VHH binders against UDP-D-glucose 4,6-dehydratase (TGDS). Designs and how they scored, part 10

Target 1, 355 residues: UDP-D-glucose 4,6-dehydratase (TGDS), of Bos taurus (Bovine) (a6qlw2)
Amino acid sequence: MSVAGRAESLGPPDSFAKRVLVTGGAGFIASHMIVSLVEDYPNYMIINLDKLDYCASLKNLETISNKQNYKFIQGDICDSHFVKLLFETEKIDIVLHFAAQTHVDLSFVRAFEFTYVNVYGTHVLVSAAHEARVEKFIYVSTDEVYGGSLDKEFDESSPKQPTNPYASSKAAAECFVQSYWEQYKFPVVITRSSNVYGPHQYPEKVIPKFISLLQHNRKCCIHGTGLQTRNFLYATDVVEAFLTVLKKGKPGEIYNIGTNFEMSVLQLAKELIQLIKETNSESEMENWVDYVDDRPTNDMRYPMKSEKIHGLGWRPKVPWKEGIKKTIEWYRENFHNWKNAEKALEPFPVQPPFV
Key: E = the ipSAE of ESMFold2; O = the ipSAE of OpenDDE; V2 = 0.75 times the mean of E and O plus 0.25 times the DockQ between their complexes.

## First folded at step 2 (VHH)

Design s07k (from s07 with S27F S57K; framework vhh_sonelokimab_d1; at its last look DockQ between E and O 0.02; V2 from the best seeds 0.00; counts 0 for: pae O 14.3 > 2, placed apart)
Fold by ESMFold2, look of step 2:
Structure s07k (fold): chain B 355 residues (1-355), chain A 124 residues (1-124)
Amino acid sequence: as target 1 above (355 residues)
Amino acid sequence: DVQLVESGGGLVQPGGSLRLSCAASGFTFSSYAVGWFRQAPGKEREFIGAISGSGGKTYYAVSEKGRFTISRDNSKNTLYLQMNSLRPEDTAVYYCATDYEGKIWYSSTSYDYWGQGTLVTVSS
């Protein structure tokens, strides 16, 4: 059909009240956010920007991929010319910046990639968003910027004291984002969340990795003693937190998104072995755990006070039992959500000296 | 209806012993794992341990120093917690709990049915 065929489909054009850019939208957390935005805000255009690295999958967006208010753009936030063109053409009103390299153990091996993606990429993005006069920019950071403690909880005024390259890159990126508020009153908001778990997480992280190993009849590999703990927040709870911050977050502010739920790696392994292998035998449970050679691990706790976001009306709602059972079920049917998902089951490399 | 009722709490001197009971009704007790938790003032519920439905296997928290013993009597539908060498930091409300599938969970948020608790006070 001719140009006239294009004109034939035009009635009153659909207009969108807001255009929302979500970076990293084919990834774990951001894909849940996109699905929620597309379904619940049909008058918003939701633009998914992702470079589609190994942790990403467009299958995460299948249920909404044909919606009129959804658009996927493949691109890299580190490409400043591409990012400038994006803001010139898409008329972005709101930015939700999720794209990052996120795995702490990887950051000890691939440290300069984390600096490039997390720091430089974020600076490119916030600079372009400011020049385009975007009305809100939400930067998704991490509780790891606080650096851990033996007995103190962190509120949003606590100093950043990162202790690994991942956390350092996120802390540095926060500084660039915050500088646009300080200098220009560019309306940024920073969130710092506990670790998140749920469907769509690439199985290199401890929860999906242990699930996937056990479902493939392999042992949970524990580095060190396994007594280190983390707070885990279910994916749908964190989406509700981002929606709360989008609606009620004040420019220039930082919001902790935390949970009191905390679990050691060893406790996690034991629960998953019981659930997946359906055994109560202590001897059999020990046969599903291997302790491996030491490598850098983070033994500090990151307890957060989340009173600011509680004051906005958000609290986590999904109990661990419900969240973990849904997660186990999802991986049973979706392990091949990523190409070469089997690579996630391999141990992270220790860098031995080479003679 | 599933019901769990703890008893046996009270005041005890440091170094003393107490035996807590948890009476269960409304489900097939012998098929269900049951756990013990405690909650000190201002703190979250802390896992103490759990026991399988048959009683053949017990599980204890990493922080447990071997002072506590969990047992059950399936003929009486009763779970027990024997606490020895009690210290003032053991002062807490003690709860028994189970889930609807009868599985063992280390986290308190994974349990569906809870008792009302029994207070244990260890005088300093």
Scores: ipSAE 0.000, ipTM 0.352, lowest interface PAE 12.6, mean pLDDT 84
Fold by OpenDDE, look of step 2:
Structure s07k (fold): chain B 355 residues (1-355), chain A 124 residues (1-124)
Amino acid sequence: as target 1 above (355 residues)
Amino acid sequence: DVQLVESGGGLVQPGGSLRLSCAASGFTFSSYAVGWFRQAPGKEREFIGAISGSGGKTYYAVSEKGRFTISRDNSKNTLYLQMNSLRPEDTAVYYCATDYEGKIWYSSTSYDYWGQGTLVTVSS
């Protein structure tokens, strides 16, 4: 019996096949995800939920703002009444949860805010999604939940050992999300990605901050020695990973999204100086670097295995040289997309953790 | 049954051009996105590009540097891949593919239907 793939009759033109809620969609990675979904899936209604915090910008979504299969809703995931009403009214089929406080330096100063938004907010959201019988819930986590390691690569079964308040909040939220799978077999999937770079990122993170500083003829501020290394993925590759997980990811599973490309903060600064200032002189490069006090805790590396998602057919494709040039060019034109972008360029005051 | 049949492969000199075709049958061609992949000996299958059902939108792998162009003729149920400035490293079996839902993906594992492939050899 030849399973003739029944072309599901496109219901009446006004019926969307799926309704997808993306939280934090006016942010960085989530904005790329929304643009991709809206453009590539015209039969999906994409609902963007964002509270429009300091790092959010609707300019990230200008290319799709007038599309019929796109809707923006301003709201807070920590508002349980609002979230419940949202699920009741919007008939959500799929949730992609990106909304989070993400600035590690800020998490040392405002740790409870991170707990509130990342843990309580996620709990509110996954609870509402469960009640609404959502068919798939993807929680976006971070490689930082593993803690730092010099020698051992982490896989999806490695224990969570976060070393900063941000990572702790993300790890705690994972526990809530995973508990819904364990208790109710609610179809959750967790992703843990390396550092992401590209357009649309608020310039408080190392790459956009260094780019913006240099483009404004200011010095890069390196914390400590700058010998700490990070793995960097380009934004479009990460979006493709999420699309892969959306289609092929198994409920109850965790997927690392990593890359073999690794670079120290010092090397990053040097390369950006070379590209932006068009110099190969070591002596000249030194003029564009300042050293500041290190973070209270700064892991040296986050080595991570990604064989599991590779098994789904995903690989990073964008080379560093290409991705970083595109990123540099974007910030030259789009730095002012945020009203408070200049504030992001200021050195972060390292306040001692309030015990 | 969904069928995809690639053609147009062959031997070409470095710097040459080649146009591949993919004939589709067994489904409403214009309603489905279709993509091109290639697989070199001993390497993984890699995404080249894809085109939406209507042909209004095209997607390419970043690595292709504009050398390849994808088009389609829905009246003929045919997908095309124009390859210019060919290099020895372009030697591979080239495949066309489509997803059951007619979506575009970078991952080869996301596509459900494949052709048999056509061999392209770039050699002096």
Scores: ipSAE 0.000, ipTM 0.232, lowest interface PAE 14.3, mean pLDDT 90
ESMFold2 (binder alone), look of step 2: mean pLDDT 79; pTM 0.803

Design s07y (from s07 with T109Y; framework vhh_sonelokimab_d1; at its last look DockQ between E and O 0.09; V2 from the best seeds 0.00; counts 0 for: pae O 15.1 > 2, placed apart)
Fold by OpenDDE, look of step 2:
Structure s07y (fold): chain B 355 residues (1-355), chain A 124 residues (1-124)
Amino acid sequence: as target 1 above (355 residues)
Amino acid sequence: DVQLVESGGGLVQPGGSLRLSCAASGSTFSSYAVGWFRQAPGKEREFIGAISGSGGSTYYAVSEKGRFTISRDNSKNTLYLQMNSLRPEDTAVYYCATDYEGKIWYSSYSYDYWGQGTLVTVSS
């Protein structure tokens, strides 16, 4: 008796199995996510929503711009009417929320803008998603919500103790997202990642900024002593983590996405100088470093436990040596993908605390 | 090619202490940073700590700080891991690794050479 495998009736060729909204898709991590989704899930429609702020570039998505299962929509998550219309028209099944103001230094100067975009915008989005009854809502947060620690690694149950306006806004947004789970059992998942590096990042962050400065024969500007350390994940590894969470993440849960790779800003500068300037001389390396005033608040470390996501089968795969070389090479060719990239290379003026 | 050979593993009771050794081949041992890692069954390899080529700088994972001490004797081309207050959760294969560039890394992926490992079992 030949068990005739029921040929799942391929619905009409034009019907995508799922429609995924990715916010902030013209940014850094989200662009990698979109590229991965479009390439690996041809039966998914990927909708990219981005307002195209200063740090966004559609060049990040050039490889998939003509794909049939990709759509770009320019818009602002803070526009509640627009967002509502978007969900009504695009029939969204899944939301990956990456859109945020993310520059920590800027958050000290424009704190209310961060609150508006990261908190109010997220609230608008999760509300609309809830009304539209999406299947899954993934909120992309940061390890900075834990605050700094020298001696303790943070797990997903650790209290949020943000120390800067950016982290505060991200933490506050988490509260709104989580509240939809608590109140409505709306299927939200929150991720908290370490620092991410790789191609497509606007050169205002430490790695792309240092790379770009050095490639333009300018000095790296180290804030304070440079002894503060960060954990760095390569962009593709983080994307794999998001894919893992998308597939296996449990609604109502938080997942840390961390790495055991940790480096000080000073060490980072030295390594980049060595790689880009091809020197092993300490004396020569010193010629490429300037020290500037420290940030008002600068956490020394953000150690996290990632056993929870490890349990889902995710591990970082890209070695630092490989990832950083790829990153350096990319910026050599792609620094001008942003209209105002040169402005990002300027030292951020530490404005005195508003007295 | 740098060869690393771990030794000193064995069975130890909870609360006990153990000292592991890693012998390196070659005359340039002092030029390389060396790290300790461990891998428990079914788990990923995790960083314990590392020491600079000169021995002047030591780095530890936050979870292991205070219980484990890393040292080296460059005259003997040997790296050491002193483990105190051992727990069943410390049961793993312990590896030493070196960076050919003489750099200290927290990630296992950044090290160039590895030993075969030595098994440490903590059991009553």
Scores: ipSAE 0.000, ipTM 0.229, lowest interface PAE 15.1, mean pLDDT 89
Fold by ESMFold2, look of step 2:
Structure s07y (fold): chain B 355 residues (1-355), chain A 124 residues (1-124)
Amino acid sequence: as target 1 above (355 residues)
Amino acid sequence: DVQLVESGGGLVQPGGSLRLSCAASGSTFSSYAVGWFRQAPGKEREFIGAISGSGGSTYYAVSEKGRFTISRDNSKNTLYLQMNSLRPEDTAVYYCATDYEGKIWYSSYSYDYWGQGTLVTVSS
């Protein structure tokens, strides 16, 4: 009945300009990236690959789930046979590799699982992408690969000195990805971002965890003194950075995606208590804080320079006050975005079994 | 639109005391929490403390507990920072700042209005 639509569909057999694989697309950052790509690039086919682990939710993609340029494939990047078949059948042009295990506390007790997913899985993926002659492979890494510092700011030339199993697995995966550039000139790009916050983040990470604890009338648990600091980027700023790298990033290069905004865990807790509990005094705020023993390794800061990506025209634009208020509102209505969300509020959540 | 003017800075000997003032104009003063910050050369602005719009709640950085006192007089649209037992490490430009939503933020990045600052030098 849509005569105009049928007339316009008589083009070449492959009408999509590019086919983009996004791994981990039902997760936090990648879901925002998929939504942006699907909406802004209707002539690109966006393929979401996710195994649907405990931190993933297809609800993150509801607004675009029925779009003609979106496709979901359930699968595991650690399955080398599946991955090879995927590249043979889907004709992938661009890979955005977000899939990873990311919980630092879990990496101390389940370090081999992090190695398997983050290192082996990444190696499987980049190998298959290279064999399939993919035109661009973007690996999403972390500022934690640099290690912590009180006095030194890290640029992309700084040595990697990871101090925990999560960061070590990401650093190791970077080495495999970069080796494909060095050996074959396979067009890889590596990004290293500050911690990201915003809607869709599974609430085991500090910002959504504190928000969710307070919204459930529970105290924020602070490890050690809480004086360790992190740089936090809002999710939409990070998506714009990935779009900038996709358009302007050069093969073989590494790009820091950071912010000068820095906050200690204690400062974060106090601001969230004020915003969520609307308290009038410091003594009332102390009712919402518990101190627990420090972690085995708890880096104080991850200071990072981002001049390379600034030279591409990207800078963070969402002020902290705006981003954190939007995040608080989202969790007020969406705590049950994940079926196991209540387990994230435990002080050190165990990974539940999944079918 | 609010303007903040700090005053009272100067040279002080170690162990001495100094009282800084922050005069506010424009918006309703009593509706705004105000924070005090300082910035030593080459360092970020450091939170010292804050006071609610009503004056009913005060907040202090852990490092400054017991030495500094923040107060306000809403009838004079002025707040004060009393500094005692000053040390050379307290040498900095001192700023008052306010948030348009009337909230207290520990991060300097979250404050909307800043004064031009007043220099405090602690030296023999």
Scores: ipSAE 0.011, ipTM 0.517, lowest interface PAE 9.4, mean pLDDT 84
ESMFold2 (binder alone), look of step 2: mean pLDDT 76; pTM 0.775

## First folded at step 4 (VHH)

Design a01 (from s07 with S27R; framework vhh_sonelokimab_d1)
Fold by ESMFold2-Fast, scan of step 4:
Structure a01 (fold): chain B 355 residues (1-355), chain A 124 residues (1-124)
Amino acid sequence: as target 1 above (355 residues)
Amino acid sequence: DVQLVESGGGLVQPGGSLRLSCAASGRTFSSYAVGWFRQAPGKEREFIGAISGSGGSTYYAVSEKGRFTISRDNSKNTLYLQMNSLRPEDTAVYYCATDYEGKIWYSSTSYDYWGQGTLVTVSS
């Protein structure tokens, strides 16, 4: 739709400076990325490709859904004929690839679906992007590809040693993406982020699950001892990292997107109980914790060095206290952002099925 | 606002004990939680533990394994950290800190008011 009158309506169909495909854009991190791109880059056309799986919500995009530089397309990255046609018709210049199955506990019981979506789907997408001569392809990966370590902090040259089917699928997808750089000099960039928290996350992950459990007067379910730690990064900070990589990232490079903020699952539960239930009593806090059997594999730590992206000018800006309070408030008001949100709060089986 | 002043640091031999104090002013001391943190050269601030305003609840870092004990005397507006079985790796500047709302946090970046710190050196 022309904004400046008849002369523009008679011009070429594609008048935008760049056309950006964001996969999985109705999901958690990608929805924040889309909002930022649509608002801050009105001369870019932002195309959201999402199949609208259980953890997606178009409500994540309500503020920008009617903007002239935004378009939603419902489709599956695993549909190779559809994906090829989409690149031909939409004339994509840049790809930001977020679409993935991300639930680690689910990956132990549905490992083949994670391989299908994360590996096959990524291979379909990077192949179509290469054929369409896309000028930049950013693959969004995870710190879990390194495996865990008690002592060693991983940099981008460290070997990948994934320990669960989710991490394995992401590591395998990286190999397909990286091979396009090695073989064709196709301009790919890989990012590996710490655990992200914030608004828009389907409440199956530790932070939004514990918040939502407590807000519904239910106990935090802790796998194993709760002594495993994770590094947490606020959603808007990770978006700034992606924008930094988009502008300054070098083709063929990998960038860790991490934070030094590290917290155990038990420490997280205690802080959330204090903030939501308004108690500092240890005995009262114990009433809000329940211990469940550990996962088949559960790494103690995922420590990463992020000095490479610091060199590009990015550092996290949102302090934990500000970010966690905003997240608690968002879930209080927006739990029904998903029609099936109550399902996210149910206990999940730890062991993979026999067949 | 709150003002915090640490004291009691110094040189201690390995295996020794030391008690640090944190004197507080500016707000009713019993109304807010206070935490202890340490920072070794080239490292980030590390949580040691925290104590509720009443003193009825204490929270410790798992890594301390019972070597450190936090207490408070609200009549003296003073927080204490008792450190036992000290090791060279315990060498650091020790800080007490509090949040504006008097909440307990495990992250150093979540605390609003900090003392100047007191140096503990564990060496022979």
Scores: ipSAE 0.487, ipTM 0.806, lowest interface PAE 2.5, mean pLDDT 87

Design a02 (from s07 with S27R T98A; framework vhh_sonelokimab_d1)
Fold by ESMFold2-Fast, scan of step 4:
Structure a02 (fold): chain B 355 residues (1-355), chain A 124 residues (1-124)
Amino acid sequence: as target 1 above (355 residues)
Amino acid sequence: DVQLVESGGGLVQPGGSLRLSCAASGRTFSSYAVGWFRQAPGKEREFIGAISGSGGSTYYAVSEKGRFTISRDNSKNTLYLQMNSLRPEDTAVYYCAADYEGKIWYSSTSYDYWGQGTLVTVSS
């Protein structure tokens, strides 16, 4: 005999133990996070705030869209009145802030979008969260805030030296988030992740773009020499890192979420050509590669140490062979997950800025 | 299944040459892709190069191209690494690795079978 069930409301939305706001939840990484939270935490209400930009897809959330502990709200984090009203109406306890402009473009108007969405939007959101007395605010940042290095691995104490508008906007947004911890002891946590790959990614980034190009009998488009390297984490491993930070992360701390797995763009292209075109000859593989002019600020490496989060009990689990094969299979069946997917495969214009 | 045993490591003077061998046991060796990796103390495992089952395709790390040559003799179930113009920074434990699907990988975690390694020391 138990009395425990008598004190609880039966089935209303306000019966939830925690109410979690996930921004940008129809996007790549955040959609995996939402799926995990909705399935594994039925006592949490998961609220997805997304403006549904070009790289988002509600199909990323199709498996959980009808769950009683999930709610989608279409809106923009830059709308300060709307954001304040949302925090009051939804009674948010936790914020996972993924929403960002990630499109790299030499266009002047696109560079301003990085500042508007990533800096202003983040400031609006953290201010509203602070006013609402949110108990945890996790800001999702990038390894690119460190800038590149050929010689040293960055830890969370390393200085930020961003080299492109995206990285600069993320570094600036971190400063606004950090200021709320310093000034108010508002419980923020900052994460900085390596490049993520896996299902649900709009195919404008190197891995899904090369996969999709090759699956459509088009050549991999390599910027510069292809000798620049990136560290890659599979999408589900990154979700486990965020869950670890959510449960064990300390307020005011920064956590690198990275891996020792590093590949050059050229090495990546060769592996994908081998797997998708089933050619083993290096000379045959040259038929599937085109070289284009490099971006003015394309860093060679973004190496990070992740010992701090290892101390919380997280380590990546998905081997590259498994993750890349799953990713190739997913894009073969799901390329039209986005109405504008063909546009993602177009080359980005590379033109010198005004000097 | 395949088992791999490396041999041929030892002390070499800078500028010298060394040939490593990897002996494979298993009736399906010719279908495996096989490669060489090295690991220096305090560093991660580094790709050197790999060769397809038939020996028709060979991939090298950009940094090792021109100094190192990979070959295989499927009749002897043996993989070779010829190393020329050796430098002190080539000092490492050298491993051979095999992929059972016959695919060449740059990532060490993508290979299914590994040898125990052979130590190469390049010093005066």
Scores: ipSAE 0.486, ipTM 0.803, lowest interface PAE 2.4, mean pLDDT 86

Design a04 (from s07 with S57N; framework vhh_sonelokimab_d1)
Fold by ESMFold2-Fast, scan of step 4:
Structure a04 (fold): chain B 355 residues (1-355), chain A 124 residues (1-124)
Amino acid sequence: as target 1 above (355 residues)
Amino acid sequence: DVQLVESGGGLVQPGGSLRLSCAASGSTFSSYAVGWFRQAPGKEREFIGAISGSGGNTYYAVSEKGRFTISRDNSKNTLYLQMNSLRPEDTAVYYCATDYEGKIWYSSTSYDYWGQGTLVTVSS
């Protein structure tokens, strides 16, 4: 087994108008981005760099895996020599940087890995992209960098106040990315998205975990009271946002990619229990909920204004009813998309030792 | 197709009570779930509560703790919202909405048919 990897595919490399590197492309959001780019931009070469960590699945890319304008390379963004060589050999024009450790609960027990992958790995990547004179570098960040607020909606000028190691690592990575714009006028753009849901998501996050638990006749596990809220955005809508930023986003700018659709974890559990178990009362719903210890820190809300990207012409299109029904059906058919999907359904956060 | 008409809105003093009605026209009202939403000036639509077609399930917004009660009378094709202990911050246009698959949703975007709304003003 090779962590770095240097897989090659046959093709006409110099005939493409642009060569786009997508990091973490076998993961949730990035796989939808790759499918869209490969199908809609046949004159672009799309290069997927992925380590194939536990959350990734190449099955997310089955529909485009044989396309002439697609190439998979197995490798680690933290391997600085490999990354430099990749930019030189593949002649990258554009970088879409999705590769990250994203599981908040894991970040409390594996904090140094989050720093290594999200901060060091991002620094390696932006440095190599700058040296290669990439024409656009999009960094994918999170609404969690703002920290929580009960009443204040954050815009892109708001200060970063992260409250967990995942958010801290993403905020730190933003600082390295932004420094390349400040020092070199290297054309970086930062995006901060709300929680994303949809097909291809490893079922450790609230929506796919609750769906998969309920479909396997297990109870939803709610941290604390379940009164904390999150804003949810469907996977294809966030892809449209990235395409909008790619075409119209201004170098050095930050764009919030959010939705005004806000739901508490308890409300989400109630809707999913109703949809999957067809319950007839709130007392029946109590049979499908377990309350577990709250996270060391757990922000109540992550409210964002997204007026800046609305000015570029993007708005969410997929209604919650449509998106959640599509997501429920996808997990019914595709739970075994990952070899270790059953482990994602553990009722408690992963604790040391990791087995 | 279902048509919804809200009624019962008006000016109420703080601490007062008001009952809103939502009348539906359609042959299968009892198969539909129905929700109440409100929209204050300059704000987004807010979920108040919803009731299943049979009346067996009711969901309420946490913020409306014990003050608001939803009920329905399928023989009259009518939904009710009983509002007690009204506060100035309850001032809004109140809407009823239905889901034709009979499912209760917390989000306004998940409902298929909407009434025109009835204005409730809570002011001294």
Scores: ipSAE 0.495, ipTM 0.795, lowest interface PAE 2.2, mean pLDDT 86

Design a08 (from s07 with K103L; framework vhh_sonelokimab_d1)
Fold by ESMFold2-Fast, scan of step 4:
Structure a08 (fold): chain B 355 residues (1-355), chain A 124 residues (1-124)
Amino acid sequence: as target 1 above (355 residues)
Amino acid sequence: DVQLVESGGGLVQPGGSLRLSCAASGSTFSSYAVGWFRQAPGKEREFIGAISGSGGSTYYAVSEKGRFTISRDNSKNTLYLQMNSLRPEDTAVYYCATDYEGLIWYSSTSYDYWGQGTLVTVSS
C-alpha cells in the first residue's frame, strides 16, 4: 500500500505486450477463452476476475493455472472501488466482459439480482475501463435481446425486444456500453451469441442438464411442448469468434455470433436419449421425457444473421456430432467439477415473491 | 461401406402424391437407421424423418408428420418416403442418408453416407 500507481510497487511485470482482463473467467465460455489466450498468446498477461458464484469452477482452468502469463483475482464487478483499484494496479489494456447471471428460468424469480449483476456490474466495469483508457472493451451479449420470431432473421440493425428478465438485463447493459461509444468514442464492441454448449458449463442449461439427468438415470424435463428451437454453437467456435472480434472488430460495432444449426428441445432430448441410453425404441425414449409447465414467457426461435462476422473471416467449424459427443463424454467424467452440481438437476419450481 | 440411390422423383400437380425409394447396398441394411432430407433452392438441408434399422421406430419433422410416411423393406434393402397432399413449397431435391454407426440425427451435417438425390417438382 506504500506507493499506489508505481509499476514496481503494485503493477505486474512490464514484459507483457498486452494485459487482458477477462471477467467471469472461472465460468463456462470465459474459461475456454482464458485457456486459448494463455496457451496461444504467451506474450499477453491474462487476468481472470471472478467472484466464484455457484456456477463457477476453478477446475475449468486447472490446465493453465500455473502458467506465468495467468493470474486469478477473486472479486465482484459490482464493487466499484475494488474495480477502479484493479484497473489502476493491473494496467489493463483490453477487457473481455463475460461476467453475468445467465439462467433464464432463475431470472423470472430473481430479476433484481440479474439487473444488479448484469446492468449495474457492467456499468461499473465500463466506467472503470474508460477512466483507465482501455484500448478495447468487448461486451458479451445474447441473441435473446432481439426477442423471438417465427419468420424473420435478425441482423445487428434489428430492434431489441427482450421477453424475459435475463434478456432485458443484457439489453439494458448493452445500452450502457453503447453510450460510452456515443459519448466518448470509447472503443467498445458488442457481441450477441447463439446458445453455447460444451465442457465447463454448470449443468442447469438444457444441453448439460439433459446429459446429466440421463447419466444419473433421470428424465429430461421439457418446458411446454418442446417445439421451441434454439441455435447451438460449440464452445471453441465461440472462442474463435471472440478472437476474431478482438483482432478485426471495429469500435462502436455490434457482431452477431450465430450458427445455422437449429434444433428443438424435443429433438435434442431424443438425440441425447439415443446417445446416452443407447436406444432408438420410441417406447423406451418416451420413458426418458417428462413435460413440465412452460416458462412465463418462452420464445419459439431466436434466428440471427451472422454475415457481418463472416466478413471478418469467422465461421463455425465444429460439427454437431463431434461437439455433442465430446460434451457427453466430458460430463460423464467431470460432473463433480462443481461441489453443488447435484442441485442443478433438481426441478426448478417457481418461487413466490418474498414481499 | 453403404451406397444409397434415390428414385421416384418427378413433376407432380399440387395435391398429388409421390413415393420415393432409396435403394441401399453394402453391409446388412437392417443394421442401419436411415433418414430423409430435402433441399429447396436457396435453403439449407431440412430433416423430413428417419426410421430405425428394424423399422420399429419412426421419427418425423413436426411440419411433415401428417403428410409424409417413412417405411422400409429390409428383404429388398429399400427405404420408402410416401408423400401425400403435395404443395409447391415441397419442391426440392430429396436425399436419403445414413450415419456410420447407424444413428438417427436431425442435422444433415451429422450423416456420413448420402445418395445423389432425386428432384421433386410440384407445379401446375
Scores: ipSAE 0.514, ipTM 0.810, lowest interface PAE 2.3, mean pLDDT 86

